# VHH binders against Leucine-rich colipase-like protein 1 (LRCOL1): the designs that were tried, part 9

Target 1, 137 residues: Leucine-rich colipase-like protein 1 (LRCOL1), of Homo sapiens (Human) (a6ncl2)
Amino acid sequence: GYGPQKKLNLSHKGIGEPCRRHEECQSNCCTINSLAPHTLCTPKTIFLQCLPWRKPNGYRCSHDSECQSSCCVRNNSPQELCTPQSVFLQCVPWRKPNGDFCSSHQECHSQCCIQLREYSPFRCIPRTGILAQCLPL

## First folded at step 4 (VHH)

Design i03 (from f01 with F102W S106D P108M; framework vhh_7nfr_2)
Fold by ESMFold2-Fast, scan of step 4:
Structure i03 (fold): chain B 137 residues (1-137), chain A 121 residues (1-121)
Amino acid sequence: as target 1 above (137 residues)
Amino acid sequence: QVQLQESGGGLVQPGGSLRLSCAASGFTFSSYAMSWVRQAPGEGREWVSSISSSGGSTYYADSVKGRFTIARDNVKNTLYLLMDSLKSDDTAVYYCAKDRYWGELDYMDYWGQGTQVTVSS
């Protein structure tokens, strides 16, 4: 039959379930594999069509998300290219340095915002150290 | 005074759906990450899902990925948990929590009274 498509919880199918679109799968990968002639929800790490491929530095890009570096900028080139984040810092948003007050891990350059003592304010701290509470990246 | 008020729980059959709500007051809701945590009878607390202050980032426990969706309305100061394809293992009291450390249970502030979800035939 024909009617309106259900959009709630589109990414609900687990690995091995039949699918028609990538977004139906929790893995965001719906492809044919050597185990079945039909399209099934598949882990991204197994098959070429769904490998999490991003453009390496030097490739043309239109959006930051296309690049392994998450940085698509026009520095010395007439085209926007995938560029290391450390080059000219265009793609490195300012984040709070160690010692600054914070309310979430994402605010800190270290990706670590913790309270070292009860009743002390939350502060950005280095990822590694004697009191490391955050998993090293 | 910080207050969190959960609602929307109930009895459903396996495969059913529920929408939980958490009404927040007493703090600047839009400035804080929020989480859902559950506790089954005789078990410890289990983190379920977190959402960033803007709603731009969401995180889920492996047990609920693809079945649950966390959302927030910063205008209404309300947190939601949309639960689909419910299983008997989802039976628990669900709590809304203000998050101080990303998904870390011991550092959740201002837990509400909770709302009971029961999945059974």
Scores: ipSAE 0.000, ipTM 0.079, lowest interface PAE 19.2, mean pLDDT 71

Design i04 (from f01 with S57R R100S Y107W P108M; framework vhh_7nfr_2)
Fold by ESMFold2-Fast, scan of step 4:
Structure i04 (fold): chain B 137 residues (1-137), chain A 121 residues (1-121)
Amino acid sequence: as target 1 above (137 residues)
Amino acid sequence: QVQLQESGGGLVQPGGSLRLSCAASGFTFSSYAMSWVRQAPGEGREWVSSISSSGGRTYYADSVKGRFTIARDNVKNTLYLLMDSLKSDDTAVYYCAKDSYFGELSWMDYWGQGTQVTVSS
């Protein structure tokens, strides 16, 4: 009858195996990743979320998009590796210069977007002197 | 026309206390953030503390946190720095500064001659 078939689950595939549904994977996660051009059984995050997998720092890569950092560079190593953006300032996107209007620190080349006075507009400010710590005034 | 006049400095023993004042004139004091900056003999200028235009936000350099308190009186156009547990490293000329340029040290308005604080035994 229906009862025996209802006891079956699809959780039999290991990490890296081709999949079409989350239930096929022991991880209960089947998603797009940078290891292959098709969906694979993928580990969940530490918060138990099933998200598209990108290579963490230290993994071999061919393109920036493969890496969680969005940075794939040959950095004093024999191969291109996924590398933190802050290392040697590589893979840093164009950012707004000092004086421009901003809505977040990451928009500014200085990584500092603050109001200099209460109710004034936010602007990209250099991290020098009193503003070295990017404190709002 | 902008004028800032510091006062309250002097010679104190380590562990002592001082209250610095800065009388402001020639601008709308309540509309600007204000800062205290110090300069030790032979050294560059060092930021000490800042206070927002309303007094609602205050910020301190790590070297003075827990020992100094910045305050302002917008009715009297006066900025204060309450200095407790003074150390020899606090010896410097103290300047109050009007923040009218991008907030960086090199662009702040220092209109007074400063007030000397000397901490020694």
Scores: ipSAE 0.000, ipTM 0.078, lowest interface PAE 17.1, mean pLDDT 74

Design i05 (from f01 with A33Y D99E E104D S106T P108M Y110V; framework vhh_7nfr_2)
Fold by ESMFold2-Fast, scan of step 4:
Structure i05 (fold): chain B 137 residues (1-137), chain A 121 residues (1-121)
Amino acid sequence: as target 1 above (137 residues)
Amino acid sequence: QVQLQESGGGLVQPGGSLRLSCAASGFTFSSYYMSWVRQAPGEGREWVSSISSSGGSTYYADSVKGRFTIARDNVKNTLYLLMDSLKSDDTAVYYCAKERYFGDLTYMDVWGQGTQVTVSS
């Protein structure tokens, strides 16, 4: 057996891919952004600055400052998530809507997190008809 | 090429302890959040615990807080779950999973084969 002669470059990471160093990313920017709690390859600003983005509601967080809302709390999910802030500056509970990827029933507004096909990702599914008991077909 | 392989499951009596391991290969383990998810007989999958890429942040389901500890060794590309004070309700197949975020969603894009934990006397 003979393998390919040309070496692959590991600095091919695109926007949204996990990274540890700026040089791993095609954008040359690896920082916390609104997509994940870990560092991701991020687009630079118009001024070519590599700045962190704040996470929208529903993303896992470790600190309030990571969230656009400044609310990093445990809702009905077993994990700490960025949650909405009320008009009175209070952090309100949040659950994932139908269609979102999930790890547990408690994360979903429907209280149902299943995979509908073998090898597919788990998703929040509405409890209707044959799926009322939250079991895959 | 990307794979996760669990080990360390077995039969223990209530109040016992087990250490689960998950060997990761084919991806940059130190760059991803990792999770443990379990599935009891006749039940859906239940999230147990997650750990940040650096190990600096850990998250636990309320049912296991104070009893389980998640840990990782980024040099050895291995994820661990240390399970103390096991209860009959902890009986399940335990899966390790690599987490990924995409847009407004979070999901597990790589799963292990699972390891059986049975708590019974």
Scores: ipSAE 0.000, ipTM 0.105, lowest interface PAE 16.7, mean pLDDT 73

Design i06 (framework vhh_7nfr_2)
Fold by ESMFold2-Fast, scan of step 4:
Structure i06 (fold): chain B 137 residues (1-137), chain A 122 residues (1-122)
Amino acid sequence: as target 1 above (137 residues)
Amino acid sequence: QVQLQESGGGLVQPGGSLRLSCAASGFTFSSYHMSWVRQAPGEGREWVSSISSSGGSTYYADSVKGRFTIARDNVKNTLYLLMDSLKSDDTAVYYCAKDRYFSGELSYMDYWGQGTQVTVSS
């Protein structure tokens, strides 16, 4: 029983597990699909209802949260535009190395934050083709 | 490259049982969600069952629930469908498929091979 690194309850359910709320899922997406008559954790990439509508790259913006990329910057342009995070290192956050405690996949440089044992803390681990929660879907 | 090979089909009497196998190669099998899909004569393709990459979550179409069991062996890179209490309506070509999003939607599944024929008749 090492407890969570954060004081708040962490997302813990993997893809395909029954859920009631988005935050229960590591994917942050809990929705109904053709697999079952109830909601289950699913990749957010195919269900727009799990993602608030946000502006694509190239749209004018006033705040990072307006953009699908979460990046609203001016780069070679007089106005702020939604732009990919990696362009000239704009909006690229520092990410945790393997072994660090985490609460979401995006916190990790590997893009993989999992709990290998029930009630153990979530950790950044190498993104391998073995773990379902870290699969590119 | 990626290859899926179905086997284990055949002719059985109503009420009989069959075990289908799907041998996977060319990719890291344990990393992908897998599904079984069937196509009856003159019909479109129908989703039958899905299993998560770890095997921890399984789902079944209402028409087969309680009679079929999906399973996987990630060490042997093999997907299984254990079919019990077979009915004439289960007659179809059975395909295994990678389910990219664990959605049960045919449009997100990748099929390889010709499938395996299951015929249930007296």
Scores: ipSAE 0.051, ipTM 0.547, lowest interface PAE 6.1, mean pLDDT 76

Design i07 (framework vhh_7nfr_2)
Fold by ESMFold2-Fast, scan of step 4:
Structure i07 (fold): chain B 137 residues (1-137), chain A 122 residues (1-122)
Amino acid sequence: as target 1 above (137 residues)
Amino acid sequence: QVQLQESGGGLVQPGGSLRLSCAASGFTFSSYAMSWVRQAPGEGREWVSSISSSGGSTYYADSVKGRFTIARDNVKNTLYLLMDSLKSDDTAVYYCATDRYFGETWSYPDYWGQGTQVTVSS
């Protein structure tokens, strides 16, 4: 099959074209503005929403809120960096809601991450009920 | 369409090495932090390693630290995982993933590839 591969969404849209996601735009910025009631491809320098104010992992930061992960830690270095929450446990306040994929009980707001069927992904589920795997031992 | 295509998996003896690749298309690869996650038969998904959007910072799960190396080539839109000193416990399907949304982690990424099977057995 070449048919489905021909329907690729490319970052080809210029400034002012309608968009739904940042990746559709050559500017990598798709935001609401005063020109239309829907989101448009916009230059990054006009709106803070498209600047790295929500920084990817590995970027320097000053506060947890600057990072996409909500985690800004030093980890024994002179520089604080945006870090995945599950790596250092320093940003433990944020937890995944029920239904999300997980790899440990600590990641879930419910403190319960189980696999309901063989080969199915682990998911956060309520700790209450008939769930032996999440019961205190 | 966002596409992530993993390759490089296979059967290897304990102590062997493999190099996994992930070819990315349909999005601005250099704007995303990238991760490798794995899922062993009958188990849930486990985070393996992550690399920042620039490639300047790398992170590893304790189980693979010192044995695996994550790298990326933003010109080729490709992510790599160099796996040395492989153990039977490393047997899993390895997935390429990206996290860009606030509050998301490697275990709930917005893009996943189809995966590549790594089997370590003697």
Scores: ipSAE 0.000, ipTM 0.078, lowest interface PAE 19.3, mean pLDDT 69

Design i08 (framework vhh_7nfr_2)
Fold by ESMFold2-Fast, scan of step 4:
Structure i08 (fold): chain B 137 residues (1-137), chain A 122 residues (1-122)
Amino acid sequence: as target 1 above (137 residues)
Amino acid sequence: QVQLQESGGGLVQPGGSLRLSCAASGFTFSSYAMSWVRQAPGEGREWVSSISSSGGYTYYADSVKGRFTIARDNVKNTLYLLMDSLKSDDTAVYYCAKDQYFGELSGYMDYWGQGTQVTVSS
């Protein structure tokens, strides 16, 4: 966990502990879950609404991770700018990682967006082990 | 490389007890929630229990509430499952899992251990 010693002793909560605000958690991520009616401290993942602010297209950047598009390129400009991925092939197509909410297979890096249980939300699921065929179990 | 080594399974009569252990290595154990998942013969995987990274919060499947206790030792990097009042329906291979998404996906994620067999038979 990140933060001053006093906060670590009094307020920093670990993964799986009840929370109300992101800053209560060592992961800086407090999200909804299926285990409890409360929000719980969750591992920081891309697109679970726990990403730090990222720069929109057109902003100056020094690294791909700074941009919402994950694409920081110099094109014919005097400096690097956050750019939509459709413009440059060296920027891998942006896709949601495993665990995030989705509405189609193409949104997911795994190419698998399924509902694991009746009335559960659709999520990006890894195509490994028992889910290699991307079918609900 | 993440490694999880389960142990403590065996043959026990209905109403008996067992203590399962999972030795973890290759990651910062105290930073992750951990889970136990089981797979009975001819059935899919079933989530059993999860424990928060600190050990202060535990969660159980309805089928095991009041009979099983999950615990962890962050100094020894070890996860435990204390199983009391065992029933024939508890017969399964038990896997410990490093729970990246804590809870919802634990029964459907790939596991890093070989598992330990628990057989409850009269």
Scores: ipSAE 0.005, ipTM 0.370, lowest interface PAE 10.1, mean pLDDT 73

Design j02 (from f04 with W53G F105W Y108F; framework vhh_7nfr_2)
Fold by ESMFold2-Fast, scan of step 4:
Structure j02 (fold): chain B 137 residues (1-137), chain A 121 residues (1-121)
Amino acid sequence: as target 1 above (137 residues)
Amino acid sequence: QVQLQESGGGLVQPGGSLRLSCAASGFTFSSYGMSWVRQAPGEGREWVSSISGSGGSTYYADSVKGRFTIARDNVKNTLYLLMDSLKSDDTAVYYCAKDEYPLGWTSFDYWGQGTQVTVSS
């Protein structure tokens, strides 16, 4: 038969870069890691598993399987959201983490939703240091 | 690599309506929050509205609540701003802006070239 020469490919792509094969990524993991159908270089779990992306807490969902927590529930909202799961495997209410867009202080785990710059959107901001009182700079 | 292209601006009379579009390319559109920011003549930039990557969360400046609607089409990689009941104070160049990171910290990394909206009789 024919025996073609093999090419040496270096694992050169970092987390978040588009990929087609696991070995293209420094993580050796190329899977869906976002809402887009693209495969991207993704970190492995602490058990060295390369798992496809599922929606974090706060994302809209239609089925439990879409969520990392396996919890897709209506959380005082007209929309169903991915929510955390307790130690007893119960779906618990969720509030937005720091950095997320917000409309009110109540939506944020920090209970602080402010606009840090005049032309920036309102975001959930940690109540630490100069922002302890939840006032814009 | 990343490109944002606005369209749909123009001249309208007070009380009129416009639909702005922003065509995005060069990044995974559905993973990033998007915003509309405007700049009136002689003024600084003013944030107008934002939408999360999934479209599940929308946010509006108090000056536009009830009049403007932000939307996105993640299949077409397009951001929209539906503007109803336009006022002379809405006259500005409207910019499409992309969040720097998927979690959407307080910075935008890319901006479109802008589209002019003029509200006058």
Scores: ipSAE 0.000, ipTM 0.317, lowest interface PAE 10.9, mean pLDDT 76

Design j03 (from f04 with G33D T106E; framework vhh_7nfr_2)
Fold by ESMFold2-Fast, scan of step 4:
Structure j03 (fold): chain B 137 residues (1-137), chain A 121 residues (1-121)
Amino acid sequence: as target 1 above (137 residues)
Amino acid sequence: QVQLQESGGGLVQPGGSLRLSCAASGFTFSSYDMSWVRQAPGEGREWVSSISWSGGSTYYADSVKGRFTIARDNVKNTLYLLMDSLKSDDTAVYYCAKDEYPLGFESYDYWGQGTQVTVSS
């Protein structure tokens, strides 16, 4: 189409990218979602079904049905968030995975929120080394 | 080619305000976290603010919290930095950065050309 021709393959959009057709997405699934009025590239279910997008863990929610996990809980935060569900069907606390932006160590599953470079944002980083220290590689 | 074009910088007095814009092209803007980074003459680069791909989460360096607001328009592929109560220490070239973080690598893969902000003392 129009533009720099840098994407020779039209089916190269990742999850969360705006789409108009299923084939534009690497997942081959382009469906409606609650984040925007536009359809977004969405992962297929384990049965390869292309269903409307539901909020992953860490997103704000008002009802359990909004969440992929079917768990929407406050869990000591001022707002309700989509959280994982245990094998006993209990909603477990949510913490941000490695790579996510953070403001404190407590927000991260690793309990490590650091700035790797002065020009980088703070991110949740895995603890490394024999003593599992909150340090860069 | 990823292209980021900053604008909106200029000369302003202490306590003044500026609005920076960054026009993005060559990638799917709405799918990437974006950041603002600044560099004062003779100094290293300093992270200023970041915004998640959806605009749902924003983060600020302690030096700018309460004074700066980061925002994005995913329809217009534009990133903004609203700067209030500017101080002489805010004098720097401000860069828009595409923020992608795989474990073990730097967060930034592409930088813009920058826009100069000068706060006269």
Scores: ipSAE 0.200, ipTM 0.684, lowest interface PAE 3.8, mean pLDDT 77

Design j04 (from f04 with G33Y W53S L103I F105W T106D; framework vhh_7nfr_2)
Fold by ESMFold2-Fast, scan of step 4:
Structure j04 (fold): chain B 137 residues (1-137), chain A 121 residues (1-121)
Amino acid sequence: as target 1 above (137 residues)
Amino acid sequence: QVQLQESGGGLVQPGGSLRLSCAASGFTFSSYYMSWVRQAPGEGREWVSSISSSGGSTYYADSVKGRFTIARDNVKNTLYLLMDSLKSDDTAVYYCAKDEYPIGWDSYDYWGQGTQVTVSS
């Protein structure tokens, strides 16, 4: 059961309806959007407004997005659990090691993709040393 | 079919203590996070506390930290809320909930009927 209510339930408005409080909306999110000057019932994930609480490691999960780690994996347990990012688990995105060709900083484990000399390709470079340090872009 | 049945509420004086119980059936209790949620007269729902499936992790609303303790017995399929140093502001109907989102949300899978706690004079 939903549980008894002494007064009228406020959680009745659908997405896009005008609101004053979060509790009025079925989404439990009442916020101003970037396009309109008034507060409307809004999905919890839009533009990170009303961003939902995320589960810490050890919690049961069904999607990666539910976890603070963004990693929901099955280990020895018959249930999927929120798990720390690590090189041993499937949630770690593979990134290029130092020396590999790259087209963006995000591709590199070092988060540094630069061209050291003219006619040289862009490569993943360690963020160390005065001559090989990656500058902010 | 999922069933949650709360008990243990009553009338107590400020500073008193109560123990609430929730008997669960119709699902694998030991596999789910469980929560307590309360609703004061004329107010919206307020999340109170949550406990992990094993009991190894517990979470509390700032309003009850240090005064309430959540516990579970996976052999008896029962959830507990131990309430100490009760205040008039704790007066509410307390609900047991099976949910995937235990903190401050109304996205619970299933709710119990509730048990009334009144803290007064």
Scores: ipSAE 0.000, ipTM 0.079, lowest interface PAE 21.4, mean pLDDT 70

Design j05 (framework vhh_7nfr_2)
Fold by ESMFold2-Fast, scan of step 4:
Structure j05 (fold): chain B 137 residues (1-137), chain A 123 residues (1-123)
Amino acid sequence: as target 1 above (137 residues)
Amino acid sequence: QVQLQESGGGLVQPGGSLRLSCAASGFTFSSYGMSWVRQAPGEGREWVSSISWSGGSTYYADSVKGRFTIARDNVKNTLYLLMDSLKSDDTAVYYCAKDSYPTLGFTSYMDYWGQGTQVTVSS
């Protein structure tokens, strides 16, 4: 420790604005998008981490680093796809990513298929921390 | 509530053209980048094109570069994909996605994708 400090907030850019450094953003997070070749101000995760956006499971890929799972494999598919890793750090069969349409919990990588809004279609929803619940019907 | 509604798909012959539209509501459309993603039968999702929040930057997959044009109208809250010189390999369901980039790590942000619109290129 040094002692008492006075912090000046110099951040001014909002979410989605182009950036080069974390401190330019109100979120204090400036990260790379693997879907398109640019860096943008981004919100932090629920654990206050600033991580690069990467392709969800089911997207076509050319390198492991493009995928949220860090796994880009041709697993029973004619193309290399971002696939979930098993508990033993091995690539597992593809499942639908968050935001995709679904008919059952099993179809989703998250194991959660719900309707968040009245009259909206069922979609795969992320399990965010220990507070996220997806109960069987 | 975020909603995306795609339209403009259909059956077209090779070499033909189509214009896809995506009507957005429930968020500040002009603040977010937007993308088109497609999925052919039996295949994984393929990113097609993205456009920045202002429309000042556009990006294309190598497979469509020079043939497709992405555009947006921030007054009408509408995203477009102008498809020219269509090939049989372009046959897929096309989805409109909201590119609010940020939420990674333990939380994948929900891509608010519409129902999709079917594009079939065949004789």
Scores: ipSAE 0.005, ipTM 0.336, lowest interface PAE 10.1, mean pLDDT 73

Design j06 (framework vhh_7nfr_2)
Fold by ESMFold2-Fast, scan of step 4:
Structure j06 (fold): chain B 137 residues (1-137), chain A 122 residues (1-122)
Amino acid sequence: as target 1 above (137 residues)
Amino acid sequence: QVQLQESGGGLVQPGGSLRLSCAASGFTFSSYAMSWVRQAPGEGREWVSSISGSGGSTYYADSVKGRFTIARDNVKNTLYLLMDSLKSDDTAVYYCAKDEYPLGYDEYMDYWGQGTQVTVSS
């Protein structure tokens, strides 16, 4: 429905505030500037336009399309960052996280799909975990 | 309150096609990656496909690559799975899942839907 408060919440940031998407800024422009190594709400000017700009590696993101690498993942960080595609094979076909149900080693991020007890479902288990060792490879 | 409601399943002959839908509510749909996961009788859950929040990136399990297409409509808050060239081994209950941590940082996926049955049989 009609809910301007949700749009206001997304479009409330002023010039100089950290942002991830153009829509978060009242200027409708979220770009890198020379002052900081992250994207900030920026005025639309003759010298700096909000063209189809994409974030370099190391910047906060919420969608793959925001990044020059087309890769927005969590990697040794508490937040999603634009990441080179080759780093730990991220931004390749999705693989299941530890604890999820599986039918083959290949579908798990850990490359380990085992059942701990007879008649229990197969689950993705950490490859180097104490509780389970992925064998034979 | 996150809610995911799957639909579009049914009985289809081998080689046929189906389109599954997942209606999402209770969260900002465009801000989260979404996945399809299936569970065949007697098997564990198998990841099928994922799509980024913007729809700019899609990922597929090797078993469905080239036959299935994942898509989303962020205006309608709906996720789709277009299934072509269906095989009997595609018979499963298909679940829609919200993915908070794309590409495996989170140790568990949350499945909120009840699933929709797809049966491929002559």
Scores: ipSAE 0.000, ipTM 0.085, lowest interface PAE 19.9, mean pLDDT 69

Design j07 (from f04 with G33Y W53G K98T D99E E100G F105W Y108M; framework vhh_7nfr_2)
Fold by ESMFold2-Fast, scan of step 4:
Structure j07 (fold): chain B 137 residues (1-137), chain A 121 residues (1-121)
Amino acid sequence: as target 1 above (137 residues)
Amino acid sequence: QVQLQESGGGLVQPGGSLRLSCAASGFTFSSYYMSWVRQAPGEGREWVSSISGSGGSTYYADSVKGRFTIARDNVKNTLYLLMDSLKSDDTAVYYCATEGYPLGWTSMDYWGQGTQVTVSS
């Protein structure tokens, strides 16, 4: 079969077909769109629930991992906002070590978050070794 | 508006069982990973279990594996935690939360109120 770094795609359904699981869809995305009253196989886009969307600078946040910058700080504002990392390291992003659960590459110190096998957790994996390498984001 | 409402906690003896529920509204529940997180008295938050949007993938902390089962009902927009063989170490406030996917403009709304589980005689 395929190498551990590559997600298996066992899906057979095309976009617009009824689904119950993400894995049923060739897009690996089974969600409700405003165009339909039920769950359908849907293209992956930055605006759909199937892709992890991280907040751009200026958005309200509660944790560094929510922000594209990995920096959630109160800077002359009553609210914590996603903020560009400063030269003074106003926020030092804590990133998850290898083995921790993750939802995006940016959450991991390795910058690699993959699902090694179907129904295994997405975990932070080291970028060392050919079998555990993934594309850097 | 995103809302998460936990229930089902209570006092139970060691070796007993409880079923926790989390009612979700205000977002496309079936598209998000859902998690249970607990906080014991005087301690930090500990991740307990997660389930994928479809319910096809489940994940457990080593401390609860084999004793707890996470489940969801996407028709009812409800998350469950079935807890068997409870230990005194399981005493905590249990919260439901989302993992990884944004719930909208602010993340402050993705934590529920919590439900207290106490394991003692």
Scores: ipSAE 0.000, ipTM 0.099, lowest interface PAE 18.8, mean pLDDT 68

